# Ledger of designs, part 15: VHH binders against Putative NADH dehydrogenase/NAD(P)H nitroreductase

Target 1, 191 residues: Putative NADH dehydrogenase/NAD(P)H nitroreductase, of Methanothermobacter thermautotrophicus (o26223)
Amino acid sequence: MKLLWTSQHIKVTVHIDGKVSKMDVLEAIKTRRSIRKYQDREVPEELIDKILDAAMCGPSAVDERPWHFIVVRNREMLEKIPEVHPYGAMVKDAPVAIIVCCDSSLEKIPGFWVQDCSIASQNILLAAHSLGLGAVWTGVYPLEDRVEGIRRLFSIPEHVIPFSVIPLGYPAENPGTRDLFDPDRIHLEKW
Below, E stands for the ipSAE of ESMFold2; O stands for the ipSAE of OpenDDE; V2 stands for 0.75 times the mean of E and O plus 0.25 times the DockQ between their complexes.

## First folded at step 7 (VHH)

Design q1 (from n3 with T52Y T108P A109K; framework vhh_lunsekimig_d3; at its last look DockQ between E and O 0.24; V2 from the best seeds 0.00; counts 0 for: pae E 5.4 > 2, unsure alone 60.9 < 65)
Fold by ESMFold2, look of step 7:
Order: structure tokens, then C-alpha cells, then sequence
Structure q1 (fold): chain B 191 residues (1-191), chain A 124 residues (1-124)
């Protein structure tokens, strides 16, 4: 049975020209900053779809692709996240958050799911940035109390592990670019 | 100890200008993002402008082009130049500071650094 979703609260501007993502990949990587302040403006479903498509493009251990994503737009639920995530206060101010999870039943190589979900999480940050959105990764795993708190709040089964909570929205801040390159971290042939 | 003290508020006619100051002590000024917030009676505080450690700025649409945020690192002070003031700009203006956070939410983010506010009244 196919469930149909009605978009009764979406306030979006649709761009048809196909140029919503124009940023060079190296530029995106170098200019992405954690954004913790958001405009009072909804994020179109189309952009969330593009971001999740990008999240699922990452490599995974033996192609296990253990990730699942919970898209949270409900205001009451967003406002409850800080109650179980003490450093996630900005989540209540975001128009939407994505919870990255591991379904352990999909795990083929024990323990690599952390790398897999980290790759998906970073792809979410980069894709959001390339689409003119701001996001921040708030850590859940491996902090046991945060894992259980998020699992309880979203009715996540015991075999599914919440990894990160990523609030996102149109930015209401502009931190600027950092120059973090350090040649001393580069070793040729040996340490 | 960290201290933020606002000053420069007052009464001005529509179209006029004011310059607000926020004097800071107890931290490395350049390592912080600095903010101005505004609060009208009966309404929650709203962010209106920010200036970051690298010098970039952000303004909400309602003040863009009229307000300019700046900082003077040698005097450990930031400013808000407010031009073309309108009645809707009336309110209590607060400065705030936020330290850098680079740890996936593992180090508490704090806005412990708020002043008492300086009142701006725009009236004929």
C-alpha cells in the first residue's frame, strides 16, 4: 500500500532553471561552516530530497549502506530534542533536522558503520551548503545517554542506532572562511 | 571574568542616527563572534546583526543598509551605527558574545556574556 503525503504547510520558492546547485566541490569543502542560526523560512522538500540523495552516494564498507534517515519537521519534536541532547539547543530553532541512523541488520562488517554514517553525515553538510543552506552536525553516537534519549524520543528500534542529528535551514549568520591548511601535517613516503 | 556593557542609547526622531557601544573584557576579543540583539516590549529578543572573528558580518533584512556593525580590537569594543531610524527600531538593545565551537556539540555553547541593555526610543 502506497501512503500519500500531503504538503499542506510547505512555503517554498521553486527554482525551475536547474541552477540551484552551482558550487565547485572544492569550494564547497573549503567554505562550509557550522551554521547554528537560521532564518524563519521553510526548506523545500525538493532540497531535502537532493540532500538525502547526496547522503546515500557515499561509499560504505563492502557496500553495506547501513544508513537510514529520519526527517523531522514537526515543531513539537524539534523542540524536544534539546531535552535529550544537552548541546543541541539550536535544533529547536531549525525548520528541519535530519537524524542519521545505522540499521545494524544491514551491517556486513562489524564496526565500520560509524565510518559509513560519518560519510553520509558529511555529505549532508556539503550538499546543504551547496544548495544555499546552513547546517551543523550535533553528535549522538557514541554518547550512550544521547543515543538512548534520541532512540526513545523517535521510537527508534533497539537494532537501529542514532548517530547524528543535523539541523539545517537558510543561514542567519555568516562566519566566513577559515584557512586551516598546515603543510606540517603532510608526510612524504614516511612519517 | 567576562563582562559586556552596552551604552549609547537614547531618544531620537525618525530618520535620525545613534551609535551604540559594547565594551568587552575577560576574553580574547578577536576569537569571538559578537552580536547585537533587539527586544521590543512584550516580544522575545531578536538577533539583528553579527560580526565574526574574521571580520565578516550578517544583518537581518529589516536593518540591512541602515545599520553597520563594527569592532575595535584595540579598545575591546564593538559598535552598532544605526542610521535612518524608524519607530519600529524602538527597543532595548543587547550585545552578546559566542566562543568558537568545533567539537560536534561536545563542548557547551554559552551566551553567558550579555549586558543589561541600552534603550533606544524613536519618536516624534
Amino acid sequence: as target 1 above (191 residues)
Amino acid sequence: EVQLVESGGGVVQPGGSLRLSCAASGFTFSDYALYWYRQAAGIERELIASIYYGGSTYYVDSVKGRFTISRDNSENTMYLQMNSLRAEDTGLYYCAAEPSEWDYGLTPKQYDYWGQGTLVTVSS
Scores: ipSAE 0.041, ipTM 0.516, lowest interface PAE 5.4, mean pLDDT 84
Fold by OpenDDE, look of step 7:
Structure q1 (fold): chain B 191 residues (1-191), chain A 124 residues (1-124)
Amino acid sequence: as target 1 above (191 residues)
Amino acid sequence: EVQLVESGGGVVQPGGSLRLSCAASGFTFSDYALYWYRQAAGIERELIASIYYGGSTYYVDSVKGRFTISRDNSENTMYLQMNSLRAEDTGLYYCAAEPSEWDYGLTPKQYDYWGQGTLVTVSS
C-alpha cells in the first residue's frame, strides 16, 4: 500500500515497508511546511533513526555536538507534553515526538549551543519531510516555563537544557508551499 | 481589516452554562490557530483553550471536562462551550488568532489578532 501526498511542486510516495521516494535537499527545504495533523499510523523506527542521523550531521561550534535527543512514543507522556507546553497541543496527537536537548557539559564555547540545537532541530524537520513525514517545531527554549516543564516531565538533569519538542507523523494535512524569496533582503557587498 | 469579535458573555449562576462565539473576518480563518484566553481581575491573562488548523485542542487543567473549544471554518467562527461554570471562571474572555505559518508557539503578546473580549460573570 502506498500513500501519496501531492503538493504544487512535489509528490511524495510513502511505502508501508518504510521505503520512500526521496527528494533533493533544495526541494526539501523549499517545500517543507509545519505539519500539525497526523495520521493514526506509527512511524517506523527506521525512519526515526534516519531522522536522528540527519539531526546529528549538522555543524556545531568547534564540533561540540552538544545535542541529545529524547524519542517519545509513550501515549501518556505525549499527552502530558501539552500540559507544560500549551502551544504544543498537536504533540498529543502525534505518534512520536523528538525532544532536542543540549548537554551543557559538552559545550566548548558558551552560547553557541542554541545554534547547534537549532540546526539539529531544522535537520529533523527537513529529514522528516524528505521521508514523507510531517513535523513541527514547538519551541521550548528560551521560555523558562516550558524549559522547566519539559525538564520535570522527562526528569531531565539540570545540566541538560530542553530546547525543542518536535512531533512527527505521517501527514494528515497538506498546507501547500510558500514562496518566501525576497530579493529586498539581499544586499550586495554592502548594506 | 482583520477583526475578531467575541460574544456570548453574560451573568450566570454557578453550575450554569454559556457559549461564547468569536466571529472572525479579514483573514483566512482556516489557516489560523485559534485561542481563548481569559483575564480575571488582578490576574494575568491566561490561555484556557486552543484549537489548531488540524483540529488539535488544548485545555488548561482548570477547564478540562467543562469547556469545549470548536471552530466552524465555513462560518469563520470559533466557539467555547462552557459548562459547569464556577466563580473562578469569571473574567474577560478573549479570542486570539495565530497564523499557521508561525512556529514555536507564541505568547499572547505575539499573537497577530485579538478581540476586545466578552465578559463572563459567574455569581450566585
Scores: ipSAE 0.534, ipTM 0.813, lowest interface PAE 0.7, mean pLDDT 90
ESMFold2 (binder alone), look of step 7: mean pLDDT 76; pTM 0.747

Design q2 (from n3 with A33Y T108P A109K; framework vhh_lunsekimig_d3; at its last look DockQ between E and O 0.23; V2 from the best seeds 0.00; counts 0 for: pae E 7.8 > 2, unsure alone 60.2 < 65)
Fold by ESMFold2, look of step 7:
Structure q2 (fold): chain B 191 residues (1-191), chain A 124 residues (1-124)
Amino acid sequence: as target 1 above (191 residues)
Amino acid sequence: EVQLVESGGGVVQPGGSLRLSCAASGFTFSDYYLYWYRQAAGIERELIASITYGGSTYYVDSVKGRFTISRDNSENTMYLQMNSLRAEDTGLYYCAAEPSEWDYGLTPKQYDYWGQGTLVTVSS
């Protein structure tokens, strides 16, 4: 136990106490479920900041980091998403949604942005789960009508491609866990 | 081949009980949210009960305390125990299944399965 500056002590103390109660990364991966029902409870901006920090920690092709994120809290905008995303009905009930986008002007290797934005999207799901939130990945790309609908709704420029819409909030459901491990999918040395 | 088959419907007096079954083939129930719907003559199907993969249940107010939904994943079967039946419970009862994990690239057929219905008639 050692004395540090107040602002550093506050962060270190929270991290030390938080680490004692933090979920192991393998358990987080195994227990994360898509959550489509949320409490009527606001999500603090601090948690959104932590989630986006985690999103940007993913690897990307040749370090191109093509991702941009739109944070949507405006009720009227959230309620319009189902008009252009027919399977995104739960978004209207979420306190916040994150739209993961690719800025194609940042691509260094054509076509790898899909992997890059997929990594960022999965990191959002895991980070939200680790913070006690629930989230779900609703697909936009590569469905052209969804891409153009979201682009129109949020004034996204033509060189930017909306990839996913991820509503999140404190969960109001518990789907439980699944055991999906299949040893037949594992091949040693060759197919 | 994917199938949902309801059974257990019949004629019962007010205050009586029935147990409905829904058996699945061609997919495993364990990854699905399961539902019972009811359709009375001349109206749209209405959701009456649901059960998640993890066993959490929901009931519409008109059946709370009288109906119990349950699932047996090892038999690939869902049940609806209906007690204290009333005349307004008369109708066709359908089971339905929806995947608990999916993205919006899937077709509706991959996550929206329906049975053919079983008739419940409460006498009087």
Scores: ipSAE 0.013, ipTM 0.273, lowest interface PAE 7.8, mean pLDDT 82
Fold by OpenDDE, look of step 7:
Structure q2 (fold): chain B 191 residues (1-191), chain A 124 residues (1-124)
Amino acid sequence: as target 1 above (191 residues)
Amino acid sequence: EVQLVESGGGVVQPGGSLRLSCAASGFTFSDYYLYWYRQAAGIERELIASITYGGSTYYVDSVKGRFTISRDNSENTMYLQMNSLRAEDTGLYYCAAEPSEWDYGLTPKQYDYWGQGTLVTVSS
């Protein structure tokens, strides 16, 4: 089975065997959109593996790589996430979600884990998009109620900090693309 | 000019129903997350329901099964059907909108647009 997703700027072919047309990195970055509506279709494990591989390829402070990933496919758990994440309503409709976490015990320099996990999260989004999937970054950290909610829900140890919840699925919407370039935000040599 | 205008509030007896509307103008309605908040006297404003541009919905526990949020993009209007109203549902109800690009789930203070609110009073 072959799934074709087309937009004004994106042409993605996804195969059941996990083979997809490749997207240029700049194209992926520029055309990526948050997707919050998904098809009733499972995401192959192979694609998740590729996404997680990409997630782990980002830089981290002094190469500390503090990230952990919880892959959630259980429907009950997915349906519970919105209960602790008010802006994660779409998670219940996704076939899978990745929770990005930081293991604080892996930190070499305190505080940089936010950047590390952000990079990992963004790589998940970009990778998903490049593979013909839709995803959205729902923030957990630094909101304490969400952090604790996700922690409890997934029995995450105290030394591990949930950072983001990223639902993924085959897109059931096409929000189009944005032009976000703003030359007024560019300063040469000095402000 | 961007506007959100709530309507439909009023006085209702416990167990009654109301339907709130939020009419939007001045922005691309279909590209926005929409939210209903309420604020009771002496209580901080709370999120009670949300709906994505894709139609995914969230409800706070206290309103689950009683309230239904919906949107009509063709009319640039969001609705809140409130059934089985309780005294504790009394408050000023606000609609809010934020771009779908706000992926992180922002606090109410960070929403792009707010309405003026519509008052819902549930009393016997």
Scores: ipSAE 0.027, ipTM 0.364, lowest interface PAE 5.5, mean pLDDT 86
ESMFold2 (binder alone), look of step 7: mean pLDDT 75; pTM 0.747

Design q3 (from n3 with E98Y T108P A109K; framework vhh_lunsekimig_d3; at its last look DockQ between E and O 0.18; V2 from the best seeds 0.00; counts 0 for: pae E 5.7 > 2, unsure alone 63.5 < 65, placed apart)
Fold by OpenDDE, look of step 7:
Structure q3 (fold): chain B 191 residues (1-191), chain A 124 residues (1-124)
Amino acid sequence: as target 1 above (191 residues)
Amino acid sequence: EVQLVESGGGVVQPGGSLRLSCAASGFTFSDYALYWYRQAAGIERELIASITYGGSTYYVDSVKGRFTISRDNSENTMYLQMNSLRAEDTGLYYCAAYPSEWDYGLTPKQYDYWGQGTLVTVSS
């Protein structure tokens, strides 16, 4: 079933020169949504590079930068990811996915790599959105079955831990925005 | 109040078919990923199928090619068509829902909403 992309609400202004209008950071954060439907359109390498650049600009504990990224475009591999990732069903529909990994040999302080890779993953989502792409964070770590599944599928060394799988593509949906502000979660000076 | 109500379970012979339904209420159905779990006697509950709010589906290997998960957002209902049923498919089948914003692999205990289950018995 060719999902007819009704372009009505996604103002992705792709300029002829390949330049995408940039969102300001607050706009990107506030308007970002998980996107699980994608157009039948390839994502230019340039955009992936920009996204990965953003992914590597986040802070890390003691500047350990433990992250590695696997860029997956192979159709067969994309289709296999859902076999080992129950929450990665949409990956098979994406033109590309980024697997965020931690090289444990780069870890300087134990345990902070989760935060580091989370920051990298979030930056991927924000960058993708700001560039007119849709993405979703599908968690791999800390579920052992998924970690091992992804590891085997992509022949990831034992010292490298797959953390997240992030499919990306031009969005074929617009889920709208949400107001998630909750003043009850804000405490002044003390709990 | 949030409710998930499973139905369609019953007794069927091997090779038979059943269609399970999960009727949802009390939340924005379209914003949730939906899941079918099953629990056989003495076995831990297992995920067998999922469908995102966008319609992408997942199946555990044991049910691939036999089971089909679908959703009707207009009716707030999820379905599981089960064909070629086997004895090992016997169990209590649960419907679950989790917000679609982030799929980070929650365990059954972490899902936002669960039904009471519907019993499927495959026996000769």
Scores: ipSAE 0.021, ipTM 0.517, lowest interface PAE 4.0, mean pLDDT 87
Fold by ESMFold2, look of step 7:
Structure q3 (fold): chain B 191 residues (1-191), chain A 124 residues (1-124)
Amino acid sequence: as target 1 above (191 residues)
Amino acid sequence: EVQLVESGGGVVQPGGSLRLSCAASGFTFSDYALYWYRQAAGIERELIASITYGGSTYYVDSVKGRFTISRDNSENTMYLQMNSLRAEDTGLYYCAAYPSEWDYGLTPKQYDYWGQGTLVTVSS
């Protein structure tokens, strides 16, 4: 068993016949791809806990932390998501999905919740990738039909805004990496 | 019209080899990752291997080391070399193509093209 306590000042218990692997953060950012094909394999609750912990580590406007997360594992519910989000059809094939929401009663200033929930959503993608999972961000907000559909499906109250649906699982594809750096997008001192 | 046409299936003895082909037409081959699936009688279709345009591969554990996926981008064709075949490899083999691009589900795109399958029988 590899103890992570020394390197991170926390104790982490890992599977006896496996090793947790650490990925450099720049490597994780550069190699993360949207994964839309998943193995028929359950994702342990402990990994979901780590992913959601990472989601909540993001900065937020005036530390408002407006996010809430719905973890969906029920097969029937996962199969209903494409009925209100039809181009997110891969969600029905995932063992689990996370719905990122904003609770508007937690906003301290209006409108920055979009940035806050975007940060949380990207942290979910990176954390999943670092744990050997694949994930994809499917758009909900600002498409009103999808917002209302997801709200209705999961009984989300009117003051809570579903932002994104993120299916995840062990990947069953390997899209490879991209080199997307474009120096023409960089402006020194002025436009 | 998009087409994926598998060929090369047949009957083979345990321990034998077989090479499958998947000929593609009707889409920009370079924009797609390619996949092999198999379906045994009475069982759901399962992914076994995939390959990107750039040649990065993925295999499920049950075929790793025995099967090799490859693509010839100049001929718009994907292959599956199957060695050391076992009775459990018997089934209908499908090729599939999925686009590399993702748009957050904002526009309707066909995200999967499928062939009709080629039968592989490993004699019992």
Scores: ipSAE 0.016, ipTM 0.436, lowest interface PAE 5.7, mean pLDDT 85
ESMFold2 (binder alone), look of step 7: mean pLDDT 77; pTM 0.766

Design q4 (from n3 with G105N T107D T108A A109K; framework vhh_lunsekimig_d3; at its last look DockQ between E and O 0.21; V2 from the best seeds 0.00; counts 0 for: pae O 9.1 > 2, unsure alone 61.5 < 65, placed apart)
Fold by ESMFold2, look of step 7:
Structure q4 (fold): chain B 191 residues (1-191), chain A 124 residues (1-124)
Amino acid sequence: as target 1 above (191 residues)
Amino acid sequence: EVQLVESGGGVVQPGGSLRLSCAASGFTFSDYALYWYRQAAGIERELIASITYGGSTYYVDSVKGRFTISRDNSENTMYLQMNSLRAEDTGLYYCAAEPSEWDYNLDAKQYDYWGQGTLVTVSS
């Protein structure tokens, strides 16, 4: 028998033989850190599915949703990424990476795909964190050498633009939290 | 010039203790995350402990409760206190440093810095 827990502001389903993890959204945003060290432990496909579902929940310019995702688990391919991405050395140590891409044929408003793919990329980071995983966004676009290198390595067609490579796994480090709030960045009514 | 120099390795009995040091130079030490790795014979290098630039620590399960990582930014030195040593802890211990100042992995200083290693032998 399934045990159900409810509250006034949050509904949580708790399975007797499984766990449904919950993290407050503000807590997730405030405590997410870039994680570059990973345990030698597989990431279940179910968690990747949840992360990609979250990635696609973001808004996009005129609902164009230009994003595509390549899930990379093959060890040989992960180890090749540093050959074309000089700042992606940690990717070889990750159990899985997600490549966020723009399919330019889906673009409805020219040039807004960068914002769209940035939103999807940040949602991946937050979702991974909420599921007990660590991740880091390694930049590809707009660095043309990286774009071309990743496109070649993964056989990405010319109308598709690789935007970011996001290695993820169970964390092997804890960078701690930061208080980055700066009230001098807040302007009331005018600059 | 970047240098990481490990020291403090040696031969110790099971249940004994060692304190490893990693002396660093050639970069702004306080801005870097620091790591201890070990390599047993015939096995690839494994991460065992890390410490952030802000002092937060992580340990793999096999050393948790026995090893303590720390840093002294005034001496540009990281330490690994190893207690209750086991035969399985035998190996070459490396320190490493990595910048922690960015989220997008675009920093020109994103190179892994490695030491030459210090040997720890736990022998009955």
Scores: ipSAE 0.015, ipTM 0.225, lowest interface PAE 7.4, mean pLDDT 83
Fold by OpenDDE, look of step 7:
Structure q4 (fold): chain B 191 residues (1-191), chain A 124 residues (1-124)
Amino acid sequence: as target 1 above (191 residues)
Amino acid sequence: EVQLVESGGGVVQPGGSLRLSCAASGFTFSDYALYWYRQAAGIERELIASITYGGSTYYVDSVKGRFTISRDNSENTMYLQMNSLRAEDTGLYYCAAEPSEWDYNLDAKQYDYWGQGTLVTVSS
């Protein structure tokens, strides 16, 4: 059985067995949009595994790979996330969310974990998109109220820092694509 | 020209109700998440409620169960029904909008559009 997702610019075919039509990396990057509306449809575990695999393939400072991931499918927990995240309202509508965290005990060089977890988060978004899913990055760190809210909600240890909450699901919207190229932001050789 | 215009503010007694409106123009309303902020005297502006373009809502704890945010895309208007008003609800209420292209917001400074505000005074 094939599942098709059609956007304004791309068509993605998703198979029940987890196989998906390939999207080239530039297409994935250029056509990705934040998706905040989701179908009433479960996301197969296989797709989540692929997304998490992609999340762990990004570079990190001195290969510290400080990231951890909480996969949330429980409806009660998903519904509670907006209570501590002012811009996470759509999370309650998603069939699943991934919380990206940093284990500070794995950090080799201070401060680079933000970049590491950002890369992981972006890879989640790109992977989801390439698999015919929609997702959005809701920032947690560095806002203390959100960090602590998520920490308490999921009983996250003190040495682990929640970084982002990423709801995802089959998209129920088609926002189109953007042209964000700005040559004025390119400087040759010097500023 | 983009415009957000708040209305519905006024003076009300504790326990009373008000309904605020935010009329939007100059942009594709349905593509934006919308927010209500308020600012009390001497206090920093705070987020009190939000609604995504998908209709999902958020409320700060102090207004949960009392305030309801909604939107009518056909009228390009956002609403805030405020019930059981308290003295601490007094302040200038602002509406804000962010585009769907925005991945996430960190704070109020990141919003594209703001209204001028409508004053709510709760006093006996």
Scores: ipSAE 0.008, ipTM 0.297, lowest interface PAE 9.1, mean pLDDT 86
ESMFold2 (binder alone), look of step 7: mean pLDDT 76; pTM 0.750

Design q5 (from n3, 19 letters changed; framework vhh_gefurulimab; at its last look DockQ between E and O 0.52; V2 from the best seeds 0.00; counts 0 for: pae O 10.5 > 2, unsure alone 64.4 < 65)
Fold by OpenDDE, look of step 7:
Structure q5 (fold): chain B 191 residues (1-191), chain A 124 residues (1-124)
Amino acid sequence: as target 1 above (191 residues)
Amino acid sequence: EVQLVESGGGLVKPGGSLRLSCAASGFTFSDYAAYWFRQAPGKEREFVSAITYGGSTYYADSVKGRFTISRDNAKNSLYLQMNSLRAEDTAVYYCAAEPSEWDYGLTPKQYDYWGQGTLVTVSS
């Protein structure tokens, strides 16, 4: 069985056997949308592996690579995430979620871990999209209540900081594409 | 059609209290996280409070200890109890649900559903 997902600028063909259409990097970036509705369909482990591989390919400050990833498929745990995350309602409907974390003991320079984990999170979103999946970045850090909620829920050590929760699944919505280019945000040579 | 309707705003003196309500129609509120935002004159809309699907509550630092968010699933409604009101709390208060085009943060970006807002004025 073949699923065809059509957007304004891109057609994604997803095969039940795991084959996906290719997407170039600029297309992925430009056409990516936050997806908060998912099909009742499992995400193959192979796709998660590819996404995590992509997540770990981003640069980090002085190559500190402080990130860790929790892959959550357990329904009970997915259903609990909305209890500690105000924007996490859609997580209960996703077949899988990735929690991006920072191990502070791996930091070489303090403070850059936020950038590092942001890059990893964005790579997850782009990779997911390129593979015919939908995802959304729900921020955890720097909100203390979210951080602590996720920490307790997943028994995350104190030296590890949960950064984002990213539910993933096959899309059940099509938000279309956006033109976000703003020339007023571009400054030449000086402000 | 989905609709959110805020009510309960008004004029109150500093130190006073108000209770805002938001009635939802066209969807089941309990299936979503719900939010209060506010916008003061000449300022950007800002996050006030949220209640999760599971009932956990979150507050902006500026309102912690003074405001309480709650929901009544049977009435498909959201509430904001505001105590110890201050002049700086003066704003139009908005109810929101089902954010559409934002990923994270405390700033309102694109929500699928907003109410028209209710004005709260705190003045001596």
Scores: ipSAE 0.009, ipTM 0.270, lowest interface PAE 10.5, mean pLDDT 86
Fold by ESMFold2, look of step 7:
Structure q5 (fold): chain B 191 residues (1-191), chain A 124 residues (1-124)
Amino acid sequence: as target 1 above (191 residues)
Amino acid sequence: EVQLVESGGGLVKPGGSLRLSCAASGFTFSDYAAYWFRQAPGKEREFVSAITYGGSTYYADSVKGRFTISRDNAKNSLYLQMNSLRAEDTAVYYCAAEPSEWDYGLTPKQYDYWGQGTLVTVSS
C-alpha cells in the first residue's frame, strides 16, 4: 500500500508492505555511528560508485572540488595501514577503504581544501549509512606522521595530501544512537 | 567497571626524567588504542602521544624526540617515558582509551574512558 501526497510540496511516497523506503536525511544524520566491525561480505562496486557520487556532491570553496579518492580493496595494502594509523586495526578487517585526498594544484582559495575534503568525507559516511553500510572516519591530516605514512604507502605525490581513511562494510555491530544536542552551544544574535 | 589509573607524576627539575604509568582494568586493553593527554593550569587539554593496536606511535611536535609511549598488553598498562623535561611540560597528565567508537580526530571529547590524572611539575 502506497500514499501519494502532492498538495503544495514535492511528492512523498510511503511503502508499508516492506518494499522501498527512503531514509530521511535528518534520520541519516542522527543515526549514523562510527562502525568498526564488519561482516565478511564484499561491498559491491555499485555501492562504492553511489557513495563516491555523493561525496562529490558537496560544496567546495569557489567550486574548486579539490578531492580525489583512492578505493582500496587489496588485502595486503589494507593490512599495512595500521603501521601508520592509530585506528588501523579495523581497516585490516574492512572489505574496502576510501582514502580522501586533496590535490593542492586544484586549490583556488588557500586553506579551504580542509573544509572541502571534510564535506566529502562526511557525505561518504552518510551515503554509506543510507545504503546499509557502516563506516568510520579515521583522521589522517593534520597529523604529520599519518600524512607521510599514508602518502608513502599508496605512492601519493607530494602535491596530493591524504586527508582521511574511511574503512567501510556491512556492519557487524550496532552501537545505538546518541543524544548530543547541547543548547549551550547556541547563541542568538551575539556570542 | 572500566578504570584507568595514572601514576608516576611528581616534582622534577628541568632536564630531568619521569616515567608515567597507566593501569587499565575492566576491559580488554589490547583491543584499544591508548593515549596520553595533558592539561596545564588554565589551558585546554592537549594531545601528547598515542599508541595504536598494532604498536605504531604518534607524538605532538612539542614532545617529539623527548617522550616515548609504550604499552604492555599482558599487564594492561600504558607508559610514557618523559626525558629532557621543560617547565612548559608542567601539567596534569591523563591516559585515555578509545573503545570501539571513534567519531573523527583526537580530542578529549571523542574518548570515552579517561583516568583521573597524575601531576607533573617541572620546576627549579
Scores: ipSAE 0.006, ipTM 0.165, lowest interface PAE 9.7, mean pLDDT 83
ESMFold2 (binder alone), look of step 7: mean pLDDT 78; pTM 0.788

